# VHH binders against Uncharacterized protein AF_1994, part 1

No score or structure here was measured in a lab: all are predicted.

Target 1, 207 residues: Uncharacterized protein AF_1994, of Archaeoglobus fulgidus (o28285)
Amino acid sequence: SVTVGHTTVYYTNVPDAKAEVLAGYLQEEFGFTSDTDILLSMSGNEYEVRIPSSYSSPSEVEESFKVYFALLASRVSEEVFFGSPVKLVLVTHQNDELFAVKNQYSFEKAGRVFVYFKGVDREQAFNLANYLESLVGENYDWDVIFEQSEGVYHVVPFVGINDASELTPEMENSYQSMATELEDVLGGDVVVHLVNFEGYEVAAFEG
Below, numbering starts at 1 at the first letter of every chain, in headers, positions and changes, except where a header shows other numbers; antibody chains aren't numbered by Kabat.
F stands for the ipSAE by ESMFold2-Fast; E and O both for that by ESMFold2, at different seeds; each is averaged over both directions (binder to target, target to binder). V2 = 0.75 x the mean of E and O + 0.25 x the DockQ between their complexes.
[cut] marks letters that were taken out.
The coordinates of atoms that the task and the answers printed are left out; those that the model quotes come from them. Centres of patches stay.

## First folded at step 4 (VHH)

Design a1 (from cK4R with S27F; framework vhh_8pnl_2; at its last look DockQ between E and O 0.64; V2 from the best seeds 0.00; counts 0 for: pae E 8.9 > 2)
Fold by ESMFold2 at other seeds, look of step 4:
Structure a1 (fold): chain B 207 residues (1-207), chain A 120 residues (1-120)
Amino acid sequence: as target 1 above (207 residues)
Amino acid sequence: QGQLVESGGGLVQPGGSLRLSCADAGFTFSSYYMAWYRQAPGKERELVARITSGDSTNYADFVKGRFTISRDNAKSTLYLQMNSLKPEDTAMYYCARVRYSGSSFGYDYWGQGTRVTVSA
């Protein structure tokens, strides 16, 4: 096994170096302060990472955590396993499965702005990430989904409001300006969709 | 600059009050949920209160109306007003920039903490 901080990875059919990278990545991501045992294996060409939690049943897992966990699978695939297929499994302390996801997106970042993209070029995702980082700085946590459909770029930032009734005029003006500016950055029509952390769209702004 | 800085902790007797503050210099404050967490010795961090960028609030059951979370976006400052303090409130209190996750294994960004001690 390999330990970084409070994270210990027990692994089978995986090189020591990849297990060590995973341990460091998850220690940084979760900030574990109690000793935590991660199980890592490879079956076929898919890595499986089993992450324990204090949840006792699937119904206890918050919707916002499920959304986060799904995005994390894409980051782990790209950052630890060089784009290889990854299955993340949330488990009880007895290793019983609660929830599982597979990576769904490619991933780019600038600072702590994370862009999860599908159907667009990596260069465009990088341009989007850099633009957003220039607005908010390198230490601003921001998850953003980026897709193209019918010639329109769809930029989907996660935001910390519950629903549309919490939108302020300042937020509306800021995101409208962003939508307009992104048309220059991306070279096409843009819609910015604000989504809460449970996955519900709360507003949209056309560039 | 991205470090959250908590202040306002101290030693207080049961029934007393404290106001905790958290400064978030240089960050865009209004786009995130902000929260207070606490951690007693030997326990995991637990949510105390959470506030959205639109000022909607949530409180842990143990708060029972004794604490009030608020924010001042012009000063980039988060507050926790703590009234009717009890010995079981003794803990390190952490300010966090959070995604709306209730898990103690979540992905929150937080500071170094401020100690609150309520004498037995």
Scores: ipSAE 0.012, ipTM 0.363, lowest interface PAE 8.2, mean pLDDT 82
Fold by ESMFold2-Fast, scan of step 4:
Structure a1 (fold): chain B 207 residues (1-207), chain A 120 residues (1-120)
Amino acid sequence: as target 1 above (207 residues)
Amino acid sequence: QGQLVESGGGLVQPGGSLRLSCADAGFTFSSYYMAWYRQAPGKERELVARITSGDSTNYADFVKGRFTISRDNAKSTLYLQMNSLKPEDTAMYYCARVRYSGSSFGYDYWGQGTRVTVSA
């Protein structure tokens, strides 16, 4: 096993160096303040990472955590395992499965703006991350999904509003301007979709 | 990541009032839920109040009617107005940026905290 802070990774069929990187990554990501045991294994070409929680059953796992966990799988794939397939499994203290996700996206970042992308150029994702970071600064954690469908670019920032009734005129103006400006940045038609932290779309803005 | 700075704590008598402030450098587009948590000695941190970018609020039952959470997005500042303070409110108070909150896991980001003591 390997320990960083309060995170101990127990591993089989995985190089020591990767287990150590995972331990440090999860310690920083979750900020564990009590000793936490992570199980890491590899089967075929897929890494499985089992992360314990205090949940007792699948129905207790909040929707917002499921959204977060799915995005985390893509970051762990890119940042720890150099793009290798990853399955994250949320488990009870007894190691019973509560929720599992596989990485779905590639990943780029600028500052603390994280762009999860699929079906677009990595350079476009990098340009998007830098554009968004220029708006919020380097200290602002922001998750954004970036895809294309039938020639339209879909940019999906996660935002802290519950529903469309909470949109302020300032937010509407800012995101409408963003959609318009991103058409120049990305070189095509853009729709910006605001999704809340529970994964529900609350608004959309066309460039 | 010491970007959140809490202030406004102090010693007050029961029934008194305090206003806590939290300054955050990264508030552009108001894209976070913001929250106040507290932690009494020997206890776990507990949620006091949460506010969305659009000012929708959620309060713990033990502070409803006494505390008011608010934010000023132009000033990148979060506030907690605490009225009718009780000895049970004695704790370190923490400001947090909240994304995808899950009560069973660690937290997204915490400030350093400001101490509130309610004592005669």
Scores: ipSAE 0.293, ipTM 0.598, lowest interface PAE 2.9, mean pLDDT 86
Fold by ESMFold2, look of step 4:
Structure a1 (fold): chain B 207 residues (1-207), chain A 120 residues (1-120)
Amino acid sequence: as target 1 above (207 residues)
Amino acid sequence: QGQLVESGGGLVQPGGSLRLSCADAGFTFSSYYMAWYRQAPGKERELVARITSGDSTNYADFVKGRFTISRDNAKSTLYLQMNSLKPEDTAMYYCARVRYSGSSFGYDYWGQGTRVTVSA
């Protein structure tokens, strides 16, 4: 096993160096203050990472955490395992499975803007990340899904409102302007879809 | 990343009140939820309250109307007004930008925390 801070990774069929990178990554990501045991294995070409939690049943796991966990799988795939398939499994302290996800996106960032993309070029994802960073600055985390479907770019920022009733005229104007500007940045038709942290769409703006 | 600094903790008797604040919370149209979490001795960190950029609020069940989360956009400050304090409210209190509600993990940017002690 290998330990970084409070994170210990127990592993099979994985090189020591990758287990150590994973331990450091998860220590930084979760900020564990209590000793935490991670199980890492590889079967076929897929890494499985079992992460313990204080949840005791599947019904306790919030939808917003499931959304976060799914995005984390893509970050772990790219940053720890060089884009290899990854399955993250949330478990109890007794290693009982609560919830599992597999990575679905490639990942690019600019500052603290994290762009999870599929079906678009990395250069386009980089252009999007830089544009968004120019709007929010270096001090705000922002998760954004970016994909293309049927010739349209879909830009999906996560926003801190529950539903459409919380939209202000300022937000509507800002996101409409963003949708319009992104057509120049990305070179095509754009729809910006605002989603809350549970993954539900709150509004959409056509460029 | 903005600076998050909690303050307003202290020692108070049961039934008393405290007002916690968290400076530089960053309330832009692109902001995540802002929240207060707490961690009591020997327990996992737990959500106390959260607020959206549109001022919608959500509270942990144990709050039972005793606490009020609020924000002041002009000062980039998040508040937690704590009334009718009980000994079981004794904990470190943290503000955070959060990507989800109700998790027992601190998966978001945290401040350093402020101590609240409620003793008879």
Scores: ipSAE 0.012, ipTM 0.316, lowest interface PAE 8.9, mean pLDDT 82
ESMFold2 (binder alone), look of step 4: mean pLDDT 77; pTM 0.778

Design a10 (from cK4R with S31T; framework vhh_8pnl_2)
Fold by ESMFold2-Fast, scan of step 4:
Structure a10 (fold): chain B 207 residues (1-207), chain A 120 residues (1-120)
Amino acid sequence: as target 1 above (207 residues)
Amino acid sequence: QGQLVESGGGLVQPGGSLRLSCADAGSTFSTYYMAWYRQAPGKERELVARITSGDSTNYADFVKGRFTISRDNAKSTLYLQMNSLKPEDTAMYYCARVRYSGSSFGYDYWGQGTRVTVSA
């Protein structure tokens, strides 16, 4: 096993270096203050990472955590395992499965702006990340999904508002301007979808 | 960005009141839920209250009717007004930026904490 801070990774069929990188990554990501045991294994080219929780049944897992966990799977795939397939499994203290996700997106970043992308070029994702980072600065954490369908670019920033009634005129003006500016950045039609941390879409803005 | 800084804690007698503050430079685009957590010695950290950017609130059952969470987005400050304090409220209080899961994982930042002691 390898330990970084309070995170200990127990692993089979995985190089020591990868287990150590995972341990450090999860220690930073979760900020564990008590000893936490992570189980890591590999079958074929897919890594399985089992992360313990205080939940006792699948129904207790908050919808917001499921959204977060799915995005985390894509980051772990890209940043720890070189883009290899990853399955993250949330488990009970007894190692019983509560919730599992596989990475769905490729990942690119600028500062702390994280772009999860599918069906678009990595260069486009990088340009989007840089544009968004220029708006918030290098120290703000921001998750954004970036996809294309039917010739339209869909940009999906996650925001901390409950529903459309919580949109201020300043937020509306700012996101409308973003949608318009992104059409120049990405070179096509853009729709910006605001999604809250529970995964519910609260507003959309066309460029 | 540096750590969040909490203030306003102290020693108070049962039935007293305290107002906690937490300064955080927000963003128009990258908005967060804000939350107050507490941790008593030998116990796990627990959620006290959460507030969205649009002021929707959620409270733990043990503080409902006694505590009020609020935020001043113009001043980038989060508050916790604590009334009718009980010895059971004695703990270190932390503020946090919260994304996704407000009770388990997905925290953006944690402050240094401010100590609240309720004792005669």
Scores: ipSAE 0.423, ipTM 0.660, lowest interface PAE 2.0, mean pLDDT 86

Design a11 (from cK4R with S31G; framework vhh_8pnl_2)
Fold by ESMFold2-Fast, scan of step 4:
Structure a11 (fold): chain B 207 residues (1-207), chain A 120 residues (1-120)
Amino acid sequence: as target 1 above (207 residues)
Amino acid sequence: QGQLVESGGGLVQPGGSLRLSCADAGSTFSGYYMAWYRQAPGKERELVARITSGDSTNYADFVKGRFTISRDNAKSTLYLQMNSLKPEDTAMYYCARVRYSGSSFGYDYWGQGTRVTVSA
């Protein structure tokens, strides 16, 4: 096994260096303050990472955590395993499966703005990340999904409001301006979709 | 880089009150909730209360009706008003920017914490 901080990775059929990088990555990501055991294995070309939780049953896993976990799978794939397929499994302390996801997106970042993308160029994702970071600064956590469908760019920032009733006129004006400016940044039609942390769409703005 | 700074902790008797503060710069593009967590010695961190950018709140059952989370956007400050304090509330209290709730861990950005002790 390998340990970084409070994170210990137990691994089979995986190089020592990969296990150590994963241990450090998850220690920084979760900030564990209690000793935490991570199980890492590889079958074919897919890495499986089992992460323990205090949940006792699948029904206790909140929708917001499931959304977060799916995005985390994409970051682990890109930043730990060089784009190799990754399956993240949330488990009980007894190692019983609660929830599992596989990576769906590629990943780029600027500061703490994280862009999860598919069906678009990596350069476009990088430009989007830098544009968004210029709006919020280097110290603001922000997750954004970025896709293209039928010639339209869909930019999906996750926002800390529950529903459309919490949108202020200032917030609406800011996101409408963003949709318009992003058409120049990305070079095509843009729709900005505000999605809350439970995956519910709050509002949409066309450029 | 840590801009979160907690304050307001201290020693109080059972039934007393404290108001915790956390300084954090807000954004029109609010990409996170704000939350208070706590951790007693030898236990994992647990969510106490969470607030959205639009001021919708969520509380753990063990503090509901006693604690109130609020924010002052003009001062970029998060508050936790704690009333009817019990010895069981003794813990280090942390503010955080959070992406999800219902877990003691996650993709959260933490402050240093402020100590609350409830004792006769």
Scores: ipSAE 0.234, ipTM 0.552, lowest interface PAE 3.8, mean pLDDT 84

Design a12 (from cK4R with Y33R; framework vhh_8pnl_2; at its last look DockQ between E and O 0.54; V2 from the best seeds 0.00; counts 0 for: pae E 9.5 > 2, unsure alone 64.2 < 65)
Fold by ESMFold2, look of step 4:
Structure a12 (fold): chain B 207 residues (1-207), chain A 120 residues (1-120)
Amino acid sequence: as target 1 above (207 residues)
Amino acid sequence: QGQLVESGGGLVQPGGSLRLSCADAGSTFSSYRMAWYRQAPGKERELVARITSGDSTNYADFVKGRFTISRDNAKSTLYLQMNSLKPEDTAMYYCARVRYSGSSFGYDYWGQGTRVTVSA
């Protein structure tokens, strides 16, 4: 096993160096203050990472955490395992499965902006990440999904409102301007879809 | 540097009130939830209250009815109105930008905190 801070990774069929990187990554990501045992294994070409929690049943896991956990799988895949398939499993302290996800996206980042993309060029994802970072700078962590469908770019930032009634005129103006500017940045038609942290769309803006 | 700065703590008798403030220097797109956490000496940090940019709120059961969380997005300021204070509320109080926080996980905690002491 290998320990970084309060995070100990027990691993099978995985090189020592990758287990150590995972331990450091999860210690930084979660900030564990109590000793926490992570199980890491590889079967076929997929890494499985089992992360314990204080939840006692699946119904206790908040929807917003499930969304976060799903995005985390893509980050772990790229930053720890060089893009390899990853399954993250949330478990009880008795190792009972509560919730599991697999990485669904590639990602690019610029500062604190993470662009999770599928079906678009990595260069376009990089251009989007840099554009968004230029708007918010170093002051904001921001998760954004980026896809293309039927010739239209779909840019999906996560936002801290629950529904459209919470949308302010300032937010509407900012996101409308963003949608318009992104058509130049991406070289095509753009729709910006605001989603809440539960993954539900609350507004959309056509460029 | 862009960090959260808490203020408004102090010494108060049981049954008294305090209003905590938190200045957020960094929010251009105020897209994250904000929260108050507390930590008593020798205890683990615990969630007190959460609020969205649209003022939807959520409170820990132990403080419900006594505390009110609010925010002013134009001023990038978070507030906690604390009424009917009890000795058990004695702690350092921290504000945070909360990303995907469940009952067991959350990570955007920063600032030095402000101390609340409720002395019988």
Scores: ipSAE 0.006, ipTM 0.238, lowest interface PAE 9.5, mean pLDDT 81
Fold by ESMFold2 at other seeds, look of step 4:
Structure a12 (fold): chain B 207 residues (1-207), chain A 120 residues (1-120)
Amino acid sequence: as target 1 above (207 residues)
Amino acid sequence: QGQLVESGGGLVQPGGSLRLSCADAGSTFSSYRMAWYRQAPGKERELVARITSGDSTNYADFVKGRFTISRDNAKSTLYLQMNSLKPEDTAMYYCARVRYSGSSFGYDYWGQGTRVTVSA
């Protein structure tokens, strides 16, 4: 096994060095203050990472955590396993499965702006990440989904409001301007979809 | 990663008031939901109040009506105004950025906390 801080990874069929990178990554990501045992294995071409929690049943897991966990799978795939398929499994301390996700997106970043993309080129995702970083600065944490469907670019930033009643005129103006500017940045029609941390859309702005 | 720094705790008599502050050194304050949690000796950390970036609030049943959560996004600061304090409110108080933060995980971004003691 390999330990970084409070995170210990027990592994099979993976190199020691990758287990160590995973341990460091999860220690940074979760900030475990109690000793935590992670199980890592590879079967076929898919890495499986089992992460314990104090939850006792699936119904205790908050929807916002499920959304976060799904995005984390894509980051772990890219940053730890070089884009390989990853399954993250949230478990009890007895290793009973609570919730599982597989990476669904490729991942690009600029500063702390994280772009999770599918159906678009990495160069476009990089251009989006840099544009957004230019607006908010290098230390601004921002998760953004980026897809193309039916000839339209869909840019989906996560925002900290619950629903449309919390939108201010300043937010509306800012995101409308963003949608318009992104048509030049991305070279096509754009819709910006604001979603809350549970993944529900609260507003949309056409470029 | 920026660090959350709680302040404003202290010793007060029952019925007294305190105002807790949480400075968020990170640039992400306005995009996050924020919360206050507390932990009394021998108890689990529990939610006190939560606020969205649009100032919608939610309170635990035990503090409703006595405490008020607020935020000043321009100063990257979260507040908890605590009135009508009771001995049962004695605890360490922590602020948190809430994309997900729960007592089931030991997130280092909880900060150091600030101690509130209510006794005669």
Scores: ipSAE 0.012, ipTM 0.378, lowest interface PAE 8.3, mean pLDDT 84
Fold by ESMFold2-Fast, scan of step 4:
Structure a12 (fold): chain B 207 residues (1-207), chain A 120 residues (1-120)
Amino acid sequence: as target 1 above (207 residues)
Amino acid sequence: QGQLVESGGGLVQPGGSLRLSCADAGSTFSSYRMAWYRQAPGKERELVARITSGDSTNYADFVKGRFTISRDNAKSTLYLQMNSLKPEDTAMYYCARVRYSGSSFGYDYWGQGTRVTVSA
């Protein structure tokens, strides 16, 4: 096993260096203050990471946590395992499965702006991350999904409002401006979709 | 570092009032909700109140009717107005950015906390 802070990774069929990187990554991500045991294994080219929780049954896992966990799988794939497939499994203290996700996106970042992308060029994702970071600064945490469908770029920032009734004029103006500017940054038609932390779309803006 | 800075704590008698403030360099893009947590001596941190960027609020049962959470986006400041204070409200109070609810994870905590003591 390998320990970083309060995070101990028990592993089989994985190089020591990767287990150590995972331990440090999860210690930083979760900020564990009590000893936490992570199980890491590899089958073929897929890494499985089992992370314990205080939940007792699948029905207790909140929808917002499932959204977060799915995005985390893509970051772990990119930053710990260099883009290799990853399955994250949330488990009870008895190691019973509660919820599992596989990485869905590649990942780029600028500062704390995290861009999860699929079906677009990595360079476009990099340019998007840098553009967004220039708007908010390097210390602003922001998750954004970036995809292309039918010749249109879809940019999907996560926002802290419950529904469309909470949109302020400042938010509307800022996101409309973003959609227009992104057509130059990305070189095509853009739609910006605002999604809340439970995964529901609350508004959309066309460039 | 874009830190959250809490202030306004102090010593107050039962029945008194305090107004806590949290300075945050917010953004018009509103990528998070805001919350106040507290930690009483010998206990875990617990949620006191949450507020969205659109001012929707949620309160813990033990403070409903006594505490009011609010934000001033022009000043990038979060407030907690605490009325009818009780000895059991004695705790360190923390400001947090909250992105994914229902877990101890998925939020930023960069504040140092502000101490509230309710004693005769």
Scores: ipSAE 0.469, ipTM 0.714, lowest interface PAE 1.7, mean pLDDT 87
ESMFold2 (binder alone), look of step 4: mean pLDDT 77; pTM 0.771

Design a13 (from cK4R with Y33W; framework vhh_8pnl_2)
Fold by ESMFold2-Fast, scan of step 4:
Structure a13 (fold): chain B 207 residues (1-207), chain A 120 residues (1-120)
Amino acid sequence: as target 1 above (207 residues)
Amino acid sequence: QGQLVESGGGLVQPGGSLRLSCADAGSTFSSYWMAWYRQAPGKERELVARITSGDSTNYADFVKGRFTISRDNAKSTLYLQMNSLKPEDTAMYYCARVRYSGSSFGYDYWGQGTRVTVSA
């Protein structure tokens, strides 16, 4: 096993270096203050990472956590395993499966702005991350999905409102300006979709 | 920059009131919910109240009807108005930026906290 802080990774048939990077990554991500045991294995070309929780049944896992966990799978794939397939499994203290997700996106970042992308160039994702970081600064956490469909770029920032009734004129003006500016940054038509932390779309803005 | 600073704690009698403040630089993009957590001596840290960027609020059952969370966006300040204080409310209080539900995953705490003591 390897330990970083309070995170210990138990592994077999995985290089020591990858287990150590995972241990450090999860220690930083979760900030564990109690000893936490992570199980890491490989089946074919897919890494499986089992992360313990205080939940006792699948029904206790919040919908917003499932959204977060799915995004985390893409970051772990990119940042720890260099784009290799990853399955993230949330488990009980007894190692019983509660919830599992697989990575869906590639990942780029600037500061604490995290861009999860699919069907676009990595350079475009990098440019988007830097643009967004310039708006909020390097210390604000922000998750953004970035895709292309039918000749239109879709930029999907996660926001801290529950539904459309909470959308302020200030937010409307800021995101409308973003949609317009991003057409220059990305070189095409853009739609910015605001989604809440439970994964529901609350608003959309065309450039 | 981006570190949260709590203030307003102190010693009060049972039934008294306190208002806690947390300074936080705002963003027009509203990528966070804001929350107050507390940690009583010998207990785990627990969520007290949460507020979205649209001012929707959620409270723990043990403070509902007594505490009010609010934000002054012009001042970039989060408040917790604490009324009808009980000895059980004695704790260190922390403000935090929160993403996603009140899980121990996917969110950050900042600040050193402000101490509230409720006793005669």
Scores: ipSAE 0.441, ipTM 0.693, lowest interface PAE 2.0, mean pLDDT 86

Design a14 (from cK4R with Y33H; framework vhh_8pnl_2)
Fold by ESMFold2-Fast, scan of step 4:
Structure a14 (fold): chain B 207 residues (1-207), chain A 120 residues (1-120)
Amino acid sequence: as target 1 above (207 residues)
Amino acid sequence: QGQLVESGGGLVQPGGSLRLSCADAGSTFSSYHMAWYRQAPGKERELVARITSGDSTNYADFVKGRFTISRDNAKSTLYLQMNSLKPEDTAMYYCARVRYSGSSFGYDYWGQGTRVTVSA
């Protein structure tokens, strides 16, 4: 096993160096202050990372955590395993599966703006991350999904409002301006979709 | 990126009230989703309440109607107003910066805690 801080990774069929990187990554990501045991294995072509939780049944796992966990899988794939397939499994203290996700996106960042992208160029994702970081500063935590379909760029920032009733005129004006400016940044038609932390769309703005 | 410092805990009788505070020296407090967790002796940590960067709130069923979470971005401070306290509320209370709520995972940083004891 390998321990970094309070995170201990137990592993089979995985190089020691990768287990050590994972231990440090999860210690920093979660900031564990009590001893936490992570199980790491490789099955077929996929790394499986089992992370314990205080949940006792699948129905207790909130939708907001499921969204976060799915995005984390993409970051773990890119940052720890250099793009290799990853399955993250949330488990009980008895190691029973509560929720599992696989990486779906590639990942780029600027400051703490994290862009999860698919079907677009890495350079475009990097340009988007830098644009967004220029608006909020290097210390603002922001998750954004970035995809293209049928010649339209879809930019999907996660926002802290629950539904459309919480949208202010100031927010509407700001995101409308963002959609318009992003058409120059990305070089095509843009739609900005605001999603809440449960993953539901609350508004959309065309450039 | 700053240290989170909880305060306001203490000993109180059943039916009493306490106001917990969590101070964040970081310049980015307003950009974080925040949560209060608690951990009773011999038990696992559990989510009590969360508040998003946009001030939307959610509560665990066992505190609904009794506790109120709020934030003051100008003071970089998170609050938990606890009313109608019960012996079962006895725990260490922790604040956390959270990307998404729901469990003891997905938090960015958390503090050292403040002790709440509800006893006759």
Scores: ipSAE 0.013, ipTM 0.281, lowest interface PAE 8.0, mean pLDDT 83

Design a15 (from cK4R with Y33T; framework vhh_8pnl_2)
Fold by ESMFold2-Fast, scan of step 4:
Structure a15 (fold): chain B 207 residues (1-207), chain A 120 residues (1-120)
Amino acid sequence: as target 1 above (207 residues)
Amino acid sequence: QGQLVESGGGLVQPGGSLRLSCADAGSTFSSYTMAWYRQAPGKERELVARITSGDSTNYADFVKGRFTISRDNAKSTLYLQMNSLKPEDTAMYYCARVRYSGSSFGYDYWGQGTRVTVSA
């Protein structure tokens, strides 16, 4: 096993250095203040990371946590395992499975703006991250999904409103302007989709 | 490095007040949505209140008008002012950094919690 802070990784069929990087990554990500045991294994080309929680049953896992956990899988894949397939499993203290996800995206960032992307160039994702960081500054935590479908770029920022009724005229103006400006940044047609932390779309804006 | 330390709990009579504090040693406190959760013995954890990096607040219906969540970014500290306390408010109270609203991982791993007992 290897320990960083309060995070101890127990591992099989994985290099020691990878287990240590994972331990440090999860210690920083979750900020554990109590000793926490992580199980890491590899089967074929997929890493499985079992992360304990205080939940007792699958029904207690909030929808917003499931969204977060799915995005975390993509970051762990990119930042710890150099893009290798990753399965994150949320478990009880008894190591019973509560929820599992696999990485779906590549990852790029600027400051604390995290861009999860698929089907686009890494340079486009980098340019998007830098553009968004220029709007909010280096200390604003923002998750954004970035994809291309049928010749259109889809930019999907997560926002703190629950539904369209909370959308203000100022927000509408700002995101409409963003969609228009991103067509220049990305070099094509853009649609900006606002999603809430449960993953539901609340509004969309065309450039 | 992401350590959360809760304090301010105690024993209080119904109708009393307490102020809980949560100190965050992390360098990025100001960018996080922060939340207070509680858990009574044998019950599920429940969200009490949250506050975004932009100071927008949201409260569970059972505490609206009685509790106030606030933050001091210069001190990297989160507060919960609890007024008109009821026996039903008896629980361990945990603070959490919330990446997604209403979601927190390892409430007992992010802080040890602070115990609030409301009893005559």
Scores: ipSAE 0.012, ipTM 0.238, lowest interface PAE 8.3, mean pLDDT 82

